# VH-VL binders against q09693r1to98, part 4

Target 1, 98 residues: q09693r1to98
Amino acid sequence: MKILASSTNYVLHNRLSNSQYEDARSKIVNFGGEFTNDAAKADYIFVNYSQINRVRRELRTIGTPLETCVSCKLIVKIDWLNEPKESLTPGNPYVIWH
Short names: E, the ipSAE of ESMFold2; O, the ipSAE of ESMFold2 at other seeds; V2, 0.75 times the mean of E and O plus 0.25 times the DockQ between their complexes.

## First folded at step 7 (VH-VL; framework fv_patritumab)

Design r2 (at its last look DockQ between E and O 0.86; V2 from the best seeds 0.00; counts 0 for: pae E 5.6 > 2)
Fold by ESMFold2, look of step 7:
Structure r2 (fold): chain C 98 residues (1-98), chain A 119 residues (1-119), chain B 113 residues (1-113)
Amino acid sequence: as target 1 above (98 residues)
Amino acid sequence: QVQLQQWGAGLLKPSETLSLTCAVYGGSFSDYYWSWIRQPPGKGLEWIGEIDHSGSTNYNPSLKSRVTISVETSKNQFSLKLSSVTAADTAVYYCARLGEYWGDYFDYWGRGTLVTVSS
Amino acid sequence: DIEMTQSPDSLAVSLGERATINCRSSQSVLYSSNNKNYLAWYQQNPGQPPKLLIYWASTRESGVPDRFSGSGSGTDFTLTISSLQAEDVAVYYCQQYYSTPLTFGQGTKVEIK
């Protein structure tokens, strides 16, 4: 899929099983996105959280606090990958930070 | 206002599994994270882990291989299991609430349960 | 892990006098995004659970007497009891919540001289 074309994407592993994590990685690739293991280089960060303050804590924990993620445009609830009907914009209901 | 009541066995033998339960009264269970913290006699505090109403957990890496925290959301309860205990696990165990959306400090605590592991 | 170190380990202060407790973190707990210090202070009376006193380094929890104050930023923090009362005999802990694991200082015991 082209919906993630030209994007670099990170998946925060917290609150995901290994199976859910690998499924998310596969969906990103199928949608045309590039996967990264470094949150600081990502355009989009996919998370299994609804509250941004918890995501900020986890990013601090792994040594890539949000302020070091200079490329990041959006932090998105992971469930968007299951139903990418609408493009990723700040107004998308799955976006928790922009 | 908010009250945390905790219970469980206080005396264990080495290799047994510690099991404690905490019930939450007078507040929203689903809006907060819930934690277990322990304090060996005469020593400082160690965070064990946290859980939310959906059953999602984060554990202290030092204990992760032995710890299970679980919820019974319909009863507003969460529980701690710590496997393969030794004398080093002797401590007072507290359940606590992590603060609202903006901070991870502990604003409400249970009374504590002394768990002694015989030598 | 962020290590929290308190000084002194124990402190004896006369009634009505000032008590000062220092807490130092191994890494900054100041988050630049919101300019807040992710630091809390607790009081633990003998035989009781800890009680929250201060959060965000300097904000007093509701119901905490105004003789308790917190200050500092980054890696160096202070809890001050401006006029020590008999009920303030306790062990005091700092705690960081910048990152997990959440970690506490080793405690400072405050006694009446």
Scores: ipSAE 0.105, ipTM 0.768, lowest interface PAE 5.6, mean pLDDT 90
Fold by ESMFold2 at other seeds, look of step 7:
Structure r2 (fold): chain C 98 residues (1-98), chain A 119 residues (1-119), chain B 113 residues (1-113)
Amino acid sequence: as target 1 above (98 residues)
Amino acid sequence: QVQLQQWGAGLLKPSETLSLTCAVYGGSFSDYYWSWIRQPPGKGLEWIGEIDHSGSTNYNPSLKSRVTISVETSKNQFSLKLSSVTAADTAVYYCARLGEYWGDYFDYWGRGTLVTVSS
Amino acid sequence: DIEMTQSPDSLAVSLGERATINCRSSQSVLYSSNNKNYLAWYQQNPGQPPKLLIYWASTRESGVPDRFSGSGSGTDFTLTISSLQAEDVAVYYCQQYYSTPLTFGQGTKVEIK
């Protein structure tokens, strides 16, 4: 079972080039995850931020405040997709919110 | 205590590129976001955009096509370029620090640089 | 964008009297999850940069005299100067930081009557 199997995943486009965004989408699919363009439906939200307060602001800006995501389990620094050495858990170093 | 010092050319002709630099003293450059804000004479304030130490930016959509903010982290400096200026870009330009914890209000400001665009 | 509208554009207040400045946002800046209003107030003296007075709608910045207070919630906010001093003659701005772009009110000039 692939590392993102049975997960729905969103990528926050802020601070990513179009090529970085498409690369992240491709990695999610390659790791067995389903991609969504609706942050409110995601299990995992991948972001190019280290500070949760900035992520919260951007989610408010696009009209999907974090609290509207009923399924969200983790917000994860996008660099995890480059080399997923450890499974996504609340204790993972790339996780900034759980 | 944090201090912001700013400099750059104050007189431009239409179509030129505005270029300003802000240096940060007495605080952690890498722990905060940094912004440019402008104020046309006798008018209110307009947020231009923000940058962090890694060079990642976020711009006001109204200016995004003409604005570039960049950083020189080794010198604790960040800069503003605004291309294709017109008289409407005449303003005092401020650099400022965004607050760190939960808030995007501006707690430290540079002294401002008047940029005049004329014939 | 969240538009910020201040009223009045200017006011004249006698020394020692109360000055009241209103700020209205085009949509709520109250974040229900933390129950905080993402609203700040600034003072700008002539020829100087703005100075932060109030954040979270009602929290006074360190070093700001206690005659300055902020109140309100949602879309309607007030800055009050309880006893106007000569040094309080300035332009005052509200600012929202609920969403980007970050936006300011047009300013309210306070002068001595």
Scores: ipSAE 0.212, ipTM 0.793, lowest interface PAE 5.3, mean pLDDT 90
ESMFold2 (binder alone), look of step 7: mean pLDDT 93; pTM 0.952

Design r3 (at its last look DockQ between E and O 0.87; V2 from the best seeds 0.00; counts 0 for: pae E 5.2 > 2)
Fold by ESMFold2, look of step 7:
Structure r3 (fold): chain C 98 residues (1-98), chain A 118 residues (1-118), chain B 113 residues (1-113)
Amino acid sequence: as target 1 above (98 residues)
Amino acid sequence: QVQLQQWGAGLLKPSETLSLTCAVYGGSFSDYYWSWIRQPPGKGLEWIGEIDHSGSTNYNPSLKSRVTISVETSKNQFSLKLSSVTAADTAVYYCARLDYTWDYFDYWGRGTLVTVSS
Amino acid sequence: DIEMTQSPDSLAVSLGERATINCRSSQSVLYSSNNKNYLAWYQQNPGQPPKLLIYWASTRESGVPDRFSGSGSGTDFTLTISSLQAEDVAVYYCQQYYSTPLTFGQGTKVEIK
């Protein structure tokens, strides 16, 4: 079973080129995940930030403060998609919020 | 104590590219986000964008099509390029450091006046 | 974008008297999750870069004199200088950091009457 199977995923475009953004979406599909264009409905939010407060700022910018994302389980550094050796859990080194 | 020193050409003609550099002394370059902010003469401040040590940027949408911010991490430096300048781009340009955690600015460079001639 | 509007544009205050500067945001900068107002104040002396005075609407930065205080919540904020000194002649800016783009008020010039 693919490691993102049954998950809904959002990629925060900030600090990504269009090429990097599309590459991340492609990797999510290859891992069995589904996309949403609405961060508030995602299980996982992938970001190019290491600090949660910067992510919270950008989610407020797009009108979907983190607190409106009732389904969100994890916010994850996007580099996890390059080496998904371990499942996404709160203890995973790439997770910056759970 | 952290110090930001900035330099670059101060007089441009329309359609040229503005280019400024900021060097950071007395602090950790890699732990912070760095910004460019400008101030037209006698007017308020406008945030241009931010960059971290890895080179990842986030720009003000109003300027995004013309702005490039870059880093030279080995020198603790970051730079601003603004293409296709007009008289409206005449301003004092500041480099600044964002607080470690939050998005207010705790250290500023001295500013560089850039004048775009008519 | 969150627009920041200051009033007045300028004011003249006698030495030792109270100066009051208002800042309004076009939408709330109070984040309910932590009950903090994402609002900072800066002082800019002539020919100098801005200097951080206050963050979280009311917290003084280290080294800022006690005569500077900030108050307000949500969309309406005030910077107060309780007893104006000669060195306080400057332009003062509010800044929101609730969302990007980070935005500043247009400034309030404070002068000695």
Scores: ipSAE 0.463, ipTM 0.866, lowest interface PAE 2.8, mean pLDDT 91
Fold by ESMFold2 at other seeds, look of step 9:
Structure r3 (fold): chain C 98 residues (1-98), chain A 118 residues (1-118), chain B 113 residues (1-113)
Amino acid sequence: as target 1 above (98 residues)
Amino acid sequence: QVQLQQWGAGLLKPSETLSLTCAVYGGSFSDYYWSWIRQPPGKGLEWIGEIDHSGSTNYNPSLKSRVTISVETSKNQFSLKLSSVTAADTAVYYCARLDYTWDYFDYWGRGTLVTVSS
Amino acid sequence: DIEMTQSPDSLAVSLGERATINCRSSQSVLYSSNNKNYLAWYQQNPGQPPKLLIYWASTRESGVPDRFSGSGSGTDFTLTISSLQAEDVAVYYCQQYYSTPLTFGQGTKVEIK
């Protein structure tokens, strides 16, 4: 069973090069997740930040403030995609918001 | 007005661990990322990594296996450890503050020259 | 990693004349969502830490003299000193903050001719 099966996933491009962004997108698909270009529709948002306040600010900047994301379940540090050891749950060390 | 003051040992032998500390004065410690940057003599600048007040870090992949950045938030201090040093690690080491929102450096420490002898 | 390349490596300019420093990035640092170039310029005077001059490619930091200006977009950027002063003898660095790791150009040494 693929670890991101049945999830819709967004990658916040901030602090990622184009190649890092594409690598993350490829990993999401490889793990069975669907990719979306619309943060407001994502179940999981992957970010290169450790502080939720910076993520909130950037989501507002791109026109999809966190308050309007009705689907979002978790905001996750992007490093989780490099070597996922355990499923994404609110208690996962890479999760910065739930 | 923000001030960064740094200290630590300036002369090391190969295989030792580099250890530097930076103290932050005159500003919010908790609202910013704090970085270490190094500059080999006569050469350019290399970002080593960053830390926030909660201890969350992000390291340059080129150094990640040898780098530990830590924070003592109650003292408004953060530190750098770089293990297994060689002559290639000889550099001036700076601590610096990232701007609140963006990743450019608005305040710098005065620098500490660290020399690794052979 | 985004590589930053500066040219020239060194530059000698007469007092009061224009100095021009170029910086090229290995990929665009223009972020389409906010239409901003994630590029900064620093001045490092002899024996001193770097000092921020310019951010967003063209925005002067507070207290930086008007003779310093930044221009360019995408992958090609320029720092211009319109009338070189003796105090401007320094090494200048560009830095991208589009992605981590944060990376700097190799520096351009500016001297009086």
Scores: ipSAE 0.241, ipTM 0.789, lowest interface PAE 4.6, mean pLDDT 90
ESMFold2 (binder alone), look of step 7: mean pLDDT 92; pTM 0.939
ESMFold2 at other seeds, look of step 7: ipSAE 0.044; ipTM 0.730
ESMFold2, look of step 9: ipSAE 0.159; ipTM 0.772
ESMFold2 (binder alone), look of step 9: mean pLDDT 92; pTM 0.940

Design r4 (at its last look DockQ between E and O 0.15; V2 from the best seeds 0.00; counts 0 for: pae O 6.2 > 2, placed apart)
Fold by ESMFold2, look of step 7:
Structure r4 (fold): chain C 98 residues (1-98), chain A 118 residues (1-118), chain B 113 residues (1-113)
Amino acid sequence: as target 1 above (98 residues)
Amino acid sequence: QVQLQQWGAGLLKPSETLSLTCAVYGGSFSDYYWSWIRQPPGKGLEWIGEIDHSGSTNYNPSLKSRVTISVETSKNQFSLKLSSVTAADTAVYYCARLGYEWDYFDYWGRGTLVTVSS
Amino acid sequence: DIEMTQSPDSLAVSLGERATINCRSSQSVLYSSNNKNYLAWYQQNPGQPPKLLIYWASTRESGVPDRFSGSGSGTDFTLTISSLQAEDVAVYYCQQYYSTPLTFGQGTKVEIK
């Protein structure tokens, strides 16, 4: 069983180069997660930010304000994908919103 | 009426550590990212890195091994340390605020010339 | 890293005439989800810090005269000064904020002919 099995995942492209973005997508798939291009459908949103209010503003700009995502469980710093030893829980140090 | 005021030693020898501080007046500290940017004399601008009020940093990979940015949130200040300097690190160093929503720079300090000599 | 290349390096323009500065990114800075170009322009007078002129490729910052305009999309952008004034003699930089590291063009010096 893979660490992202049964999850739908979105990567916010802001502050990522195209190669960093594709690397993150590849890691999500390799960890068993499904990828979506629609933030409102995601269980986990991966971001290159440490401040949740920046993420909220960016999601508003693309038409998917965080308040409209009923499935969203966690917003996570993208660096977690590099070494995912601990499960994604609200207490995980890479989680910035839950 | 946001102002960024910066200070630090302007003359260093090779191998020393550059140390600069920036104080923020007239605005919210916690809602923004804060950056250091440098400009060698007669040349363009290079982003060094950024920090937020919680101490979370992001550095230019070209400098990451030598750079430390820190924050003193209770004083609305952030600082740059750049270790093992050489003549190539001679530049005007600016502190700057990333825009409220996005990663362009809306307020800048006056700059500090740092010269690395023999 | 997204490399930003400006042209020309230096530009001489008569007072009251048009100045045009080009900026090219090594990859697109258009974010498809919001259809915005993550590009800014700065003016730097001698001995001064840079000053923000334009963001989102074409949106003027507050207090910037409307003789400054930005255009372009994807990888190719321009800054236009429709009628050059004496105070517009400066170095101009483009900057992408699509990804980190944040990067700037090498600058374009605008002078009076």
Scores: ipSAE 0.067, ipTM 0.740, lowest interface PAE 6.1, mean pLDDT 89
Fold by ESMFold2 at other seeds, look of step 7:
Structure r4 (fold): chain C 98 residues (1-98), chain A 118 residues (1-118), chain B 113 residues (1-113)
Amino acid sequence: as target 1 above (98 residues)
Amino acid sequence: QVQLQQWGAGLLKPSETLSLTCAVYGGSFSDYYWSWIRQPPGKGLEWIGEIDHSGSTNYNPSLKSRVTISVETSKNQFSLKLSSVTAADTAVYYCARLGYEWDYFDYWGRGTLVTVSS
Amino acid sequence: DIEMTQSPDSLAVSLGERATINCRSSQSVLYSSNNKNYLAWYQQNPGQPPKLLIYWASTRESGVPDRFSGSGSGTDFTLTISSLQAEDVAVYYCQQYYSTPLTFGQGTKVEIK
C-alpha cells in the first residue's frame, strides 16, 4: 500500500460516476498517496481518457491548464488504480503523458 | 485534408426534435473534439456543445437540458439532437472540428438551415 | 460566460485602405502562466461557413494572407487588414476559448466604400 507514497494525486472527474470518483480517491489513500483537489499541485493526474488532448482540454475548461501543473510527472489512465501491478513510470502502459 | 459533410431535416414543427449528422473525411477522428455551432439568420454564432470519439460531451449550459450530441466512431460521424424546438431555434447549424489542443475551430461543415415553423 | 463585444458593427473601407476591428472580452482571456491570449478571429464570406484567420490573438492560420494581423492582450484585441481587397468583404468574428461556453463576438461587417 505504498506504491503511491510521497505523491500528490488528482482525479479528473470527467466520465466518472460519483461512486467511481470516490472509489478512486479511496484507492489513492489506500496506496499511500495524498489527494489534492487542485490539479495544478498534483504529481499524478488520473483520468478516464486514453488521449492526452482530451485531458488538456478538460483541465483548461476547469481553470487548471496542464501547463499550470508544475509538479505533474505523469497523467495516468484511472484503470491503473484497479490493477497496480507495475510501478508508475513513463513506460507504464497506463501512462498517457509524461 | 479534412472535410466535414453534414445532413439532416431542414423543416420542423414546434416541439419536434432537430436531428443532424456530420461525417468526417480525410483526418483523424479520434484525436479531436467535434462541435455543433449555430447561427440564426443574419446573427452571430452560438456554440452548442462538443463530443470526443469516446462519447464524452460538454454542452452550452443555455441549451444543456435539450441537447444531445452523440458519436458513431466506426463511421467517423457525430450527431446533434435538440428537443422541443421553437421558432427561436431557426438557424444555420454547423459541425466543426476543434483544434488539436484548444477550442478554436479549424474546419467547418457547409451548414444546414433548419427552419422551425410558426 | 465571457461576453465578447466587437466594434464597430459595420465598417466601410476603400480598396487598398486599412480596416481595423476591435474585440473586447468581459474578462481577461490571457493566461499569465503561459502568456497566451485565448482568442481567435474568423472570416465569414456571404453564404459560406466561418474560416479561421488568427489564433492565440496574433498567429495566422496556414494560407491566410499577410495583410491580416491580430494584436492585443487581456481584454482588448484588434484585427487589422492592412490593405483591403475585394475578397475581404465579409463578416469578421472574434472568439474566446479561455473557458466554456465558447463565445463569439456579434460580428463586424466589412464593406467596400
Scores: ipSAE 0.036, ipTM 0.692, lowest interface PAE 6.2, mean pLDDT 89
ESMFold2 (binder alone), look of step 7: mean pLDDT 92; pTM 0.947

Design r5 (at its last look DockQ between E and O 0.78; V2 from the best seeds 0.00; counts 0 for: pae O 6.6 > 2)
Fold by ESMFold2, look of step 7:
Structure r5 (fold): chain C 98 residues (1-98), chain A 119 residues (1-119), chain B 113 residues (1-113)
Amino acid sequence: as target 1 above (98 residues)
Amino acid sequence: QVQLQQWGAGLLKPSETLSLTCAVYGGSFSDYYWSWIRQPPGKGLEWIGEIDHSGSTYYNPSLKSRVTISVETSKNQFSLKLSSVTAADTAVYYCARLGEYTWDYFDYWGRGTLVTVSS
Amino acid sequence: DIEMTQSPDSLAVSLGERATINCRSSQSVLYSSNNKNYLAWYQQNPGQPPKLLIYWASTRESGVPDRFSGSGSGTDFTLTISSLQAEDVAVYYCQQYYSTPLTFGQGTKVEIK
């Protein structure tokens, strides 16, 4: 029942209002996921971007290049949190990197 | 082939708001970031900020409190407002395109607009 | 912020001679994942907007003459004009695009001696 169980999750704040950011954090916890403030520790990184290379630039800017995230499995469009119908897999249409 | 045309008022008094517009012709508006860059006379280049088709912005921290960049996607246009100008804001202002897929160098530039702020 | 420092501030070179411009970044602009240096060079002729010459530190933009070449890695980069022509009188800028804010060097003015 908990679709994010056993996952550590990061939300990239770029292009989110503070209320959107807090909403995403709440949804992660409600779905059974653990939230982290450190992108390098995340299994999933949720982003308000469709283009992976823009995400890579933003991660470099904050000092956490994607390569420093040893645990990272997926980068996911944040809209998935609104209505998660399917588990996060590389084939999920919200996934932009795996 | 992408072409950038820019316009706006070139003479301002201190404390006024600078306002410039850039229209984009050719190419895809939605696949790129669009930027403003300025160059004081006889000096180097300063990146002001960027915007995409959705209105998402990022500003140079040195100017962030005074800068607003906006977009009119239906017209393929984006605009710069810089509030509370002083003589230090006298510069040629350029609009430019950021490259595709994190090619964040500037491959197309407008011709520039000299904005002079009286002392 | 990544600060970009060029040297010299100006140089005078005889026609047909080599011009060398240096650019140093305050931190590495080499992204180890793809082994690319996020560095570009621009030429600005008098009264004109900047024009892209080089990206990825050493790749010439289409239409740029072979006499322009870029080299270097990490924090130290060089633009070389192998045989200076009259039309090469300009100010040259390096620019990093590794991280935001995007930043430029202060410029190097190239003149004919």
Scores: ipSAE 0.050, ipTM 0.724, lowest interface PAE 6.5, mean pLDDT 88
Fold by ESMFold2 at other seeds, look of step 7:
Structure r5 (fold): chain C 98 residues (1-98), chain A 119 residues (1-119), chain B 113 residues (1-113)
Amino acid sequence: as target 1 above (98 residues)
Amino acid sequence: QVQLQQWGAGLLKPSETLSLTCAVYGGSFSDYYWSWIRQPPGKGLEWIGEIDHSGSTYYNPSLKSRVTISVETSKNQFSLKLSSVTAADTAVYYCARLGEYTWDYFDYWGRGTLVTVSS
Amino acid sequence: DIEMTQSPDSLAVSLGERATINCRSSQSVLYSSNNKNYLAWYQQNPGQPPKLLIYWASTRESGVPDRFSGSGSGTDFTLTISSLQAEDVAVYYCQQYYSTPLTFGQGTKVEIK
């Protein structure tokens, strides 16, 4: 399944156990996506937050404010990786920023 | 009119676990983050950590190894546990709401609970 | 961590006179995406919990008297009480919410001369 083909993806580690983080990374690769350790280079940022202003705060904390990601298209709740029934679009229920 | 009511033990011996509970009345529990903040007598304020209704937490790194914040969403309550206390943990402990939905300043505070760790 | 440093540690001001409290952050708390300073001020009267006075550096919380004003940007902020009243005797704290951990200044005690 290649639902993330040609995308570069970042997982914000906040509020994830190391096991959950590695599971998310594996799912991204299985879905055809590339993984990055640099939020500023990502097309999609996966997060364990429901509120965009909390995500903005954490990105500021790690030194990569959202404004530095010129390629970022969507910020997505991490649970989408468990239930990828619909492609990622701004209207997807798991998208919290576009 | 939002009210935060807090309770728990006020006197502890070294090595015991501090346990406090905060109940939220008159407001939405699910739309906000909830925090614990402490103030040693005559000193400033230290943010301990936060929790949301789903149980997702973030802790101040200075206390992370000893702190647990938990939620009982059906009761609109959240709790603080701080393990292995010492005299340095003597403080007034406050529960507080992080401001308007998605903001990080504290607009409502509990009255505070003095916790004394005797030596 | 962003350290918040207040000055002075205490001040005594005559009733009706101006009180000025400074707060400096170790890093900028101005977020360029929305042009807001993530800085709040609190008042703590004796024996009471802190009370929010100002957020976004200069916006007064509902019910806060006009004599309280906040100013500054980036790393340097000021809380001003234009005409000190007896009920303003308190400790005042600044707090940044730009990044975690959320941090407070050490406090400034305001007294009547």
Scores: ipSAE 0.043, ipTM 0.740, lowest interface PAE 6.6, mean pLDDT 89
ESMFold2 (binder alone), look of step 7: mean pLDDT 92; pTM 0.949

